# Designs tried in a protein design chat: VH-VL binders against RING finger and SPRY domain-containing protein 1 (RSPRY1). Part 30

Target 1, 184 residues: RING finger and SPRY domain-containing protein 1 (RSPRY1), of Homo sapiens (Human) (q96dx4r300to483)
Amino acid sequence: LFLKEGRQLTYEKVNLSSIRAMLNSNDVSEYLKISPHGLEARCDASSFESVRCTFCVDAGVWYYEVTVVTSGVMQIGWATRDSKFLNHEGYGIGDDEYSCAYDGCRQLIWYNARSKPHIHPCWKEGDTVGFLLDLNEKQMIFFLNGNQLPPEKQVFSSTVSGFFAAASFMSYQQCEFNFGAKPF
Short names: E, the ipSAE of ESMFold2; O, the ipSAE of OpenDDE; V2, 0.75 times the mean of E and O plus 0.25 times the DockQ between their complexes.

## First folded at step 19 (VH-VL; framework fv_gevokizumab)

Design W6 (from U3 with heavy chain K59T Y102H, light chain S31N; at its last fold request DockQ between E and O 0.73; V2 from the best seeds 0.00; counts 0 for: pae E 2.5 > 2)
Fold by ESMFold2, fold request of step 20:
Structure W6 (fold): chain C 184 residues (1-184), chain A 120 residues (1-120), chain B 107 residues (1-107)
Amino acid sequence: as target 1 above (184 residues)
Amino acid sequence: QVQLQESGPGLVKPSQTLSLTCSFSGFSLSTEGVYVGWIRQPSGKGLEWLAHIDWDDYTYYNPSLKSRLTISKDTSKNQVSLKITSVTAADTAVYFCARSPHWGYYFDSWGQGTLVTVSS
Amino acid sequence: DIQMTQSTSSLSASVGDRVTITCRASQSIYNYLNWYQQKPGKAVKLLIYYASTLQSGVPSRFSGSGSGTDYTLTISSLQQEDFATYFCQQSYDDPYTFGQGTKLEIK
């Protein structure tokens, strides 16, 4: 979903029918389970499992949401193709210079394996987490139930390629993606 | 206890480079989440954030001044330095260094400041 | 840039008075707002962070409140040592801007 930023948030839906916006079962770490419709992922392995979506964005302002199905440790955000999944080493989205992630369980923002706290409460089942990527202003904004955090900018200093929606899951964690098919 | 002290040249001529040093004690710049930053205050005016550097050597600059600023640290000497190139009279101010214990979200310890005047 | 406005540049008050200092942001800052105290010849002192959290060692007569764009520092009963200049600062988005200051003077 494409957003045009201003003093008040607005959005447009982008028709992605030709590429089917979903989690990419071919761009995923070894043990992550992806639902048949491609919008839900679950880890039942002991390793930290990751996935990118099917589409890459390199211009404009983009937004997607995730519904928290389990309230444990997940790192959800944006990654370029250069971001590496090191599932048995515990490296996922937000653990390299090519990705930035929101962690609603530990209340952290992750970049380059460094974390900083955020002010949101711990997420709970049913919460809606929003993920805005502004390629014009070079910033990422995370939302919990409509409440936004400070913009994140560090990942843009290291990257020149486009971004994918991406997520990493600790054991027993699960969430559902909304790339715009459902109203926000 | 946490202490910070600024030192600088006092007087700098226009077009020169202003160099400031913050010497501190009572904390380590190697501690996760610790930032040291620079804020300035022109006479009779408000405060302006300039830059900070974190425990992992990442630097953060006021976008309006970024091309003229360089912040660096020497963890073994407990020092943080700021350089401002091509100074003008607009750079005349009291310069403070300050510590954030919490990812730059607030500065809980400040130095007393050092006056720098840019003049002939 | 987010502009921080302290509409009152100075206040006069007496020991024991309740004083309110206001600060307005040019956009929502989601409680990423700090209050600082500055006295001549002294280091700047943090009073309040995250809009309402009192810094360790700061007297309980200081409190912070507000949300969105509008924030307030309150001193419930002024003491002699509270005569100073007070600054708000947003820590939401760089540059991390300050208000112009409110000088609190003895009446």
Scores: ipSAE 0.518, ipTM 0.809, lowest interface PAE 2.5, mean pLDDT 86
Fold by OpenDDE, fold request of step 20:
Structure W6 (fold): chain C 184 residues (1-184), chain A 120 residues (1-120), chain B 107 residues (1-107)
Amino acid sequence: as target 1 above (184 residues)
Amino acid sequence: QVQLQESGPGLVKPSQTLSLTCSFSGFSLSTEGVYVGWIRQPSGKGLEWLAHIDWDDYTYYNPSLKSRLTISKDTSKNQVSLKITSVTAADTAVYFCARSPHWGYYFDSWGQGTLVTVSS
Amino acid sequence: DIQMTQSTSSLSASVGDRVTITCRASQSIYNYLNWYQQKPGKAVKLLIYYASTLQSGVPSRFSGSGSGTDYTLTISSLQQEDFATYFCQQSYDDPYTFGQGTKLEIK
């Protein structure tokens, strides 16, 4: 996770460029496979599987990207430790009040098990989804290939810090994560 | 046919609480994606969004007025209420209620508005 | 807050004219822009939403275009009933904000 530069929004610049994040193999659902380098996840089950990254965001503005490998149902965004990955019950990121997720397949934003449509087209293989977390402004912003959606702010009524990049995957879905290893 | 009608006291004294009611027909505020919002317009001025409430009882407020605003709904009566506390002359305006059929992103049906004057 | 500024507060035109009203946002609003028509004693009418989608029942002479910070409402051939005040409104971020309005008057 790194600070997103070049935005027209006011944010506090913090030198955290040396911080690296990866998918947390110790905070992952049973049937979600994480690559050895910790930057790719694939669901090998018929259940809804979830994972959080290793880096907790407590302040500042942070950004990461995901490359869509498969274009099926996934819910990708931010979640705190209080978010429950109830994979056995079909719950994932965005299905409780402590997480918010972008779904490019169904063209939805998820928060507290509520969904609302967004105007982005369905994501395709190779698409890049961006995830901005601004704890100063208490907002999350989702991007598809650079196109910005309205800020999501509801999650901050429940929590204001301690967010992890997180994702939930339906069967046989796969994504690659960029937490700053590559230029955005 | 979608219809909305605002009702209010017409005249309110400074520091008092303004209570407004929006009565609507032709749709239900239990329908997913439906919002009802309040917008006001001072005489000769532009429009100002105040607040809206969705089908699932989530409320949204203009941050500059949030501390003074309370929006609520009674789905069984097809009514949405707005309260504004500690009113001043600056709150004198025509108050509109409007329906948003699509998650608050636009308002496709409006009431004709009700004039509220704040004066001692 | 996002400020919305319309090109002019008043505009005079004649029936049959092509009329253009522009609206500029203080920052990009990514097509979350709506156009409304207001007439005295009548309910505000939605004309265009999401920058370019024509509301059902609105005459095709109305159209919306634009992107980023700049948007335009066009009336291809002004009709007598089109003399009114027009507002743009952004719904990209709260608080939702409106332009100051453009009163379209008969020349």
Scores: ipSAE 0.900, ipTM 0.941, lowest interface PAE 0.5, mean pLDDT 94
ESMFold2, look of step 19: ipSAE 0.478; ipTM 0.795
ESMFold2 (binder alone), look of step 19: mean pLDDT 91; pTM 0.934
OpenDDE, look of step 19: ipSAE 0.899; ipTM 0.942
ESMFold2, fold request of step 20: ipSAE 0.481, 0.487; ipTM 0.792, 0.778
ESMFold2 (binder alone), fold request of step 20: mean pLDDT 91, 91, 91; pTM 0.932, 0.922, 0.924
OpenDDE, fold request of step 20: ipSAE 0.896, 0.895; ipTM 0.941, 0.939

## First folded at step 20 (VH-VL; framework fv_gevokizumab)

Design X1 (from W1 with heavy chain Y102H S109P; at its last look DockQ between E and O 0.51; V2 from the best seeds 0.00; counts 0 for: pae E 2.7 > 2)
Fold by ESMFold2, look of step 20:
Structure X1 (fold): chain C 184 residues (1-184), chain A 120 residues (1-120), chain B 107 residues (1-107)
Amino acid sequence: as target 1 above (184 residues)
Amino acid sequence: QVQLQESGPGLVKPSQTLSLTCSFSGFSLSTEGVYVGWIRQPSGKGLEWLAHIDWDDYTYYNPSLKSRLTISKDTSKNQVSLKITSVTAADTAVYFCARSPHWGYWFDPWGQGTLVTVSS
Amino acid sequence: DIQMTQSTSSLSASVGDRVTITCRASQSIYSYLNWYQQKPGKAVKLLIYYASTLQSGVPSRFSGSGSGTDYTLTISSLQQEDFATYFCQQSYDDPYTFGQGTKLEIK
């Protein structure tokens, strides 16, 4: 299902005919807690904990949202399978050349362990963060409560497809994913 | 006081490579978020962004000119250089270097500019 | 490429006038817009960044406004030193394009 900006399309789960999009309990760092419905994650450890979702996107335009449950440090965005968030203590999504992440606590965009500021205010509980991946134009766009940032393109110098929704969490941080089951 | 000054050949023949140097003082290109870039202005025309280079040696080029441009820096000399290959009369312009203090989102200050004329 | 259009190439005004200069982008640029001043033989000066934030050392008679595709630079009470060419520039997406300029002349 292709989602185009300015057009609202819903992505629904049907186990027999469609993809059940959720956080992947088999593609997660050791101490991250994932809810029973697979759409909420919480770190209860002192380490920076990461996860990818179950669905790999290779073509088209895709969009998901996250509801901020806690307003602390999280790095949320897109990563390929090659992202190595488990190999270096303290490294998460956006800390290698195969991932790009939005950080609404510190107001940063992360790519390849480099950061740059963005103009969004610090996120707060209840905020909606949007994540658009356009594999046709090779760009990623982040939104806070519908307000978009400039397109991010640097990750496409290292990879062109094979992305998963992904997130990293500092201690006691929590958010809830919406892969299309709720209206955007 | 932040200052940038361009230097270049003044006159270049068609098909040659144009080489420009920006010498600067009052800031470090090693500071995170600092870029130095090049903008040109043909006579009586508007401004055209060419390229910039950041504190960590990443380079950024105007896509329409990328095949002809090379930007580089020498941090020990406080210099940034631009090369433009295969020049034509359309490359005749005043060339400015400028600092971006904030991830390339604006340029301040600019140098005074140097005129380069491409003519046989 | 995002086209930046300044519909007025030349504008005549007198000292003390309120002047507005407009700039339109070919698509939304979400306030990633800067204003620059250029005088012949002098370095280009930044006036406004992020559409409305005044650069340090720029007189408060300069202001910027706008959103989406439409942006304006306003000089509330024109001074002799303000006669120059003014360029808008978007910093939203590469290449970072400039408007064609608006020359502000003495009436």
Scores: ipSAE 0.474, ipTM 0.788, lowest interface PAE 2.7, mean pLDDT 85
Fold by OpenDDE, look of step 20:
Structure X1 (fold): chain C 184 residues (1-184), chain A 120 residues (1-120), chain B 107 residues (1-107)
Amino acid sequence: as target 1 above (184 residues)
Amino acid sequence: QVQLQESGPGLVKPSQTLSLTCSFSGFSLSTEGVYVGWIRQPSGKGLEWLAHIDWDDYTYYNPSLKSRLTISKDTSKNQVSLKITSVTAADTAVYFCARSPHWGYWFDPWGQGTLVTVSS
Amino acid sequence: DIQMTQSTSSLSASVGDRVTITCRASQSIYSYLNWYQQKPGKAVKLLIYYASTLQSGVPSRFSGSGSGTDYTLTISSLQQEDFATYFCQQSYDDPYTFGQGTKLEIK
């Protein structure tokens, strides 16, 4: 339906200086496994497990990427400290008003337990998902292999700062995070 | 068949509040993904999106007019209302209500529109 | 805000003609572009959404194309009932904005 425009990042204001973000092993659900280098997560349980990164975004424009290792259900995006992850009840990122998530498996965007469809094809292994947070414009933009979706703005009615990169994983799902360690 | 019909005062004095009502049939504003929005068109000019409301009472406003706009819905009556405060001659236009069947990404169908003139 | 520009405000054509109407966005809108038809005394009608998807019930002589900032509505063979004003609209970002319209008139 839509022609792929290619992987193009046009923003120049992304702050990548001195960023050493990684997945926070101290802010992770019980059955989510984090790699030693803190950049890969794998769910080894049947529950919906979540994690936040170590870096809190309070201002500016920030971007990170995720490589899809398995193509099952994951909800990846941004969440604040106020986001509640209830793994036993299947609640993760995007299921409250303080988080917003991209779901490439079900082709949905999640916010406050509401979902809406996006036009990206289902993600597959090896795909790159991009996550842009612009606190100046109060918007989040999701990318699949460089193709961007319309900005998401609803989350900013509940919170305007203090966001973490975050992800929720269905059983046996896995992805790799790039917070700037590699060129985007 | 999906239908929408706008109703308004026809004439409003400057500084007053303009109240518009959209009555619709053939669909429910309780259906997920359904929006109802307002668009206006001054005589001889283009269209301007004002606001819309979704099935779950989320409201969306044109930022340039947000401070003057209030959109609401009465699902039981199949009505959507728009209020515009402190109107001026610049608010003279044909006002349309329209359904968005797919999360606001397009409008279909539209009402016939109602003319509102702001004049002293 | 994203500005939508239809460089041609009016266009004269004859029945049977191939007609092309263009719309340009001030920034890429990634195919979140709709085309509408407006006739006096009639409700505005959706023709195309997502740049190229034909709305159900719309004649196949209408087609949409384009990407990035530039989009086109094409009428392959103009019919008498097609004389109207046509608007493009982006739904990529709020506020949703419309082109100023292109009036298609009888030559």
Scores: ipSAE 0.891, ipTM 0.937, lowest interface PAE 0.5, mean pLDDT 94
ESMFold2 (binder alone), look of step 20: mean pLDDT 92; pTM 0.937

Design X2 (from W1 with heavy chain Y102H, light chain S31Y; at its last look DockQ between E and O 0.49; V2 from the best seeds 0.00; counts 0 for: pae E 3.5 > 2, grease 19.7 > 18.9)
Fold by ESMFold2, look of step 20:
Structure X2 (fold): chain C 184 residues (1-184), chain A 120 residues (1-120), chain B 107 residues (1-107)
Amino acid sequence: as target 1 above (184 residues)
Amino acid sequence: QVQLQESGPGLVKPSQTLSLTCSFSGFSLSTEGVYVGWIRQPSGKGLEWLAHIDWDDYTYYNPSLKSRLTISKDTSKNQVSLKITSVTAADTAVYFCARSPHWGYWFDSWGQGTLVTVSS
Amino acid sequence: DIQMTQSTSSLSASVGDRVTITCRASQSIYYYLNWYQQKPGKAVKLLIYYASTLQSGVPSRFSGSGSGTDYTLTISSLQQEDFATYFCQQSYDDPYTFGQGTKLEIK
């Protein structure tokens, strides 16, 4: 996680150990498995399973990363509390107006159940995916191994703050989160 | 065969609203990923992006002009329209419409443009 | 706004010459750079998209390259029909700005 002020992108390392940023086992769809450390999730069900992290972002510029453990379909990004997990209907993060997600398997950006292609190659096991939320400029930026995409802005027409890191998983998909405890 | 054609008033008085229509053929605006947009070129000057509208009715505006612009579409008539309110001499330009079947990342087909002059 | 600069406003060359037109962005644009050709009295024509991909129907003498902030359009062997103005355009962030144009004059 990084906080900054000013017009140029500047980032400071923020120690989040005192607030324990992790996947929220109390804000998760019915069949998602969360590791005891709270930083890894796996879907073992046939439904599209979702989770939010424990920390709500309401100001500044924030960044987290995910390590791809399996290279299948996951939708990872940012969601407010108003985003709904409709796991048996196949709706997850990026499938409503309150969330925006990166899909590195199908090479798509999802917002409001609409998709558009991105130029990144398909993600592979071990890849690092970055997620930047800039609440000053009202934009989200996705990275694959440090290579950034154009800013995404559409979600800010529906909401302006109160975002959580969030993810949705197809069957047998798995990833590991880094909210800043490890160097980026 | 994709074709776009602009039509407009030719001459507009200051403070009036400029209305432009793009009529097109060879594609549907209801096709996923399709955008139609407007770009203008003042006499002897460079190009300025104004707005585009997508297949799902989302609109996108140049932030510096957004308060004066309205883009709309009529999918059944294969038309996209642009309105510019409160025009001044600075709005004198050739106005182009263009298509992107690629989520607005590049525009592969353009009309030939229509000249609009703002003069009292 | 991302400013797109084409440092050369006018360039003259002979048929058969190799011509390079440059374009610089005020920040990295990650290959979201297109090249357009404008001939007098004709519609604007897309030549190259995503920095280096040639549009269908464009002669293979046109090519694009570059990365980061610096991009180029190259015509490997200039033909008389290549007299035109050439614009770069970034499609990374709104407003989707154009370079000022480079007018290519064939002698």
Scores: ipSAE 0.380, ipTM 0.760, lowest interface PAE 3.5, mean pLDDT 86
Fold by OpenDDE, look of step 20:
Structure X2 (fold): chain C 184 residues (1-184), chain A 120 residues (1-120), chain B 107 residues (1-107)
Amino acid sequence: as target 1 above (184 residues)
Amino acid sequence: QVQLQESGPGLVKPSQTLSLTCSFSGFSLSTEGVYVGWIRQPSGKGLEWLAHIDWDDYTYYNPSLKSRLTISKDTSKNQVSLKITSVTAADTAVYFCARSPHWGYWFDSWGQGTLVTVSS
Amino acid sequence: DIQMTQSTSSLSASVGDRVTITCRASQSIYYYLNWYQQKPGKAVKLLIYYASTLQSGVPSRFSGSGSGTDYTLTISSLQQEDFATYFCQQSYDDPYTFGQGTKLEIK
């Protein structure tokens, strides 16, 4: 069952662009390429490559969006500094207790290496995925083209702050990040 | 056929701990995506979700009661247990256990319920 | 918490009637709405899940509709065995709250 709702956000969000958030070239896997402006990532290898952004969220409500450039396997969401990405072993965001990820290709939510299905259809090129982090309510909410899923709260049993926007990419996948540079 | 059966003490004194057991058949709590939960219903009132536990031992509690609730499972015995500490008259209710299907966010099978009265 | 409101606590109807029971959530629950039937001395029965999907084995006279905050359970032609209490439940966010129930009685 794939449910469709109108694009709507009911949560107050903080614009990360005001703090110049971008993908962190110093916190990136070996074969993940980041654009000069720091807002686009592309995996140029067959390994599972990961990256975190430059800004750490310690309080408040934060939101960013990703435009799907390629519709393959990616795990995108939030990770703390304690999250460990092991590229060669296939571990990325959502594969430990300190991260949670949305996978629009396989239609899964990932946390602590555990996956569960979501009701969104597979993402396709051009789709917009939204990522809301509410540290006040201790929840993460994922959106596909404005349609939101139930809140994810399990990650907060392991950590309650210090989250980074993060993503893991399978072979030759690419996406563009919007941390507020463009209107949501 | 999926079946669930609640068992409890029937009567509990205030401040004591209420222990409930749900015995089930027709499914396994080792099946991915399945969870078993407890719901209670005071006389003449609506239903209140208390807690549930899934196949992977993740526990979920009603925040308003979390401090008093402990849910656990014994997969080998097909049992789920719930403990409620420091009970009061407000905890008098029929207690139901119910299960979800594989990755279903609903309770498709319920027990008959067991009445628990808190009285001195 | 998400409050679920069934404004009609009791409803009288006759066999053959078309019956509608409404349920309102305090916020959008995005179709994560289930309907249950409760009869005295019997196990609660799931009727509808995901707002409009009929549970296997449930008669086709039952149907669910709605979106956002407002949902409806419809019985197209009431049968004698349908006199019971009906509850809605949201499974969008914990705690997974129920409506207070609508008792369907014989007129």
Scores: ipSAE 0.843, ipTM 0.908, lowest interface PAE 0.6, mean pLDDT 94
ESMFold2 (binder alone), look of step 20: mean pLDDT 91; pTM 0.921

Design X3 (from W1 with heavy chain H52Y Y102H S109P; at its last look DockQ between E and O 0.57; V2 from the best seeds 0.00; counts 0 for: pae E 2.7 > 2)
Fold by ESMFold2, look of step 20:
Structure X3 (fold): chain C 184 residues (1-184), chain A 120 residues (1-120), chain B 107 residues (1-107)
Amino acid sequence: as target 1 above (184 residues)
Amino acid sequence: QVQLQESGPGLVKPSQTLSLTCSFSGFSLSTEGVYVGWIRQPSGKGLEWLAYIDWDDYTYYNPSLKSRLTISKDTSKNQVSLKITSVTAADTAVYFCARSPHWGYWFDPWGQGTLVTVSS
Amino acid sequence: DIQMTQSTSSLSASVGDRVTITCRASQSIYSYLNWYQQKPGKAVKLLIYYASTLQSGVPSRFSGSGSGTDYTLTISSLQQEDFATYFCQQSYDDPYTFGQGTKLEIK
């Protein structure tokens, strides 16, 4: 869902029914299960499983949310096509130079396989996690239940556009995506 | 314990390059999350951060000053250096180096500071 | 740049007083706010980080509070050694700016 710039934060809801914004079953690691409507994923394996969504963002300001279904380790954020799913090495979203991820279980932000702590409490079942990508200011902002973290900018030294919503899941972890079909 | 000591020229003429060295002990700049950086205080004014360098050689510069600043480290000597090119009277200040133990989110301890005066 | 404003540049107080120093950010900084103490002839000392977490070795009479744009350093019972200049600093977004300082002087 697009956020329009202005003195006030105003977003324009894009009708995504014609675009079918969802998790991409063709851009997913082997053992990740994706729901029939494409908005929920769970890992049924002992490996770190990853997915990108179907919609590539190249300009503007974009926002999506995730509902935490299980409170374990997930790395959720943004990745380009150049980000590799190296699940054999335990690498997921945030573990290369083309992706950045929020980890609400371990309270970390991941970029290029480097982590740094954040001050959000550990996420809990039912929490809403927000993911803003601002391609004008070249920053990413993560939210937990509306509470904003510092902007993340490091990924923009390696790439400036072509991002997908993306996530990686530890064993038995699950969340539900909202790309704008439900009100924020 | 952890200590940092700044050294610098004291007096620098306008248009020259100011070189500062921070020598430290009691911690390793190779430890994940550790930064060393520079902050200055012009006389009678507030504090202004300048630059820091992290354990993995990433550098961070105050955007308004970035074109004039170079920070570098020598882990084997326990030193971090700062150069400021094309100095003017506005660069007259006490210069502090400081450690961040936590990804640059705060700095403790700081060095004692060294005064640098830019004057013709 | 995020502007940090300490509305009081100088404050006179006596030993034993409760002292409050305020700091306002030009935008929300989500508790990425530090307090530092500066005494003449001494190194700058961190007192509080993340708005309210007391640094190791800092006396418990110091406390921090606030959220959003408005933050406060409180000294519950002023001691002789507390006469100094106090700076707030945000570490939310670069450049990591400081308030102009509040000098706490003997009345």
Scores: ipSAE 0.459, ipTM 0.770, lowest interface PAE 2.7, mean pLDDT 85
Fold by OpenDDE, look of step 20:
Structure X3 (fold): chain C 184 residues (1-184), chain A 120 residues (1-120), chain B 107 residues (1-107)
Amino acid sequence: as target 1 above (184 residues)
Amino acid sequence: QVQLQESGPGLVKPSQTLSLTCSFSGFSLSTEGVYVGWIRQPSGKGLEWLAYIDWDDYTYYNPSLKSRLTISKDTSKNQVSLKITSVTAADTAVYFCARSPHWGYWFDPWGQGTLVTVSS
Amino acid sequence: DIQMTQSTSSLSASVGDRVTITCRASQSIYSYLNWYQQKPGKAVKLLIYYASTLQSGVPSRFSGSGSGTDYTLTISSLQQEDFATYFCQQSYDDPYTFGQGTKLEIK
């Protein structure tokens, strides 16, 4: 129904490669496995497992990408330290007012346990999801293979800084993160 | 059948507060994904979005008018209210209430609109 | 804010004509574009949403197309009841904004 408009850069993005951001093995749920290089996560449990990255965004425009390895339920986006991930209760990123997540499996955006549909098709293995955080404009923008969604702004009513790249995984889901190690 | 009906004072003096009410039927503002909002149209001009309120009591305002706008809902009465403070002649317009059945992405249906004139 | 421009404020046509109304956004709105019809004394009517999806109950002679910044509403064969004002509206970013409108008049 919707044509691919192609990959385009509409915002100035900050490369995180110099920051050497990676998934934080010290801020991860019990059954989430993180690769040695800190850029890949896999859920080896039947619970909803979550992780935050090592770098806190307090200002500016930041961008990272995720490659979908498995196409099941994941909630990927941005979360603050105030976000509570309760894996036993099935709560992850986007389920509180301090986080917002893109779900390419169920085609939803999550914030404060509320979901709304987006027009992207379901993600597939090999797809690239982009995550833009613009603290100047107080907005988050999600991309699928370069296709842009409307900006998400609601999270900024609760918090305006201190965001981490974060993700929650259903059972046996896996994705790879690019925080700037590779060109976007 | 989904219906919306606007009601207002018709005439308001400058600097006063304009109060509008939208009464609706055929749907519930408790339904997920449903918004009700206000759009206005000055005579001979285009449409201007003013505000939304959604099923979960989240409010959305046009930034240019945010400081003067207050939108609220009474789900039990199937009503949405809009207040505009410190009105001027620039606020003279036909005011429409409209439903958004799908997370604010489009308006359907619209009310017939109510004319509000700001004059001394 | 995203500005929506309908370069043609008025258009004259005859019954049976193919009519095209254009709408341009100041930036890409990624198909978050709706078309409405307004007639005097009647409620505004949704015709098209998401740039090309025809609203239920709207005649098939109406169609929408476009992407990025440029969008088009087409009436394949104009009917008498189609003489009205048509507005585009973006729902990509707040505040949602409308075009100035295109009044379709009988020639």
Scores: ipSAE 0.895, ipTM 0.938, lowest interface PAE 0.5, mean pLDDT 94
ESMFold2 (binder alone), look of step 20: mean pLDDT 90; pTM 0.906

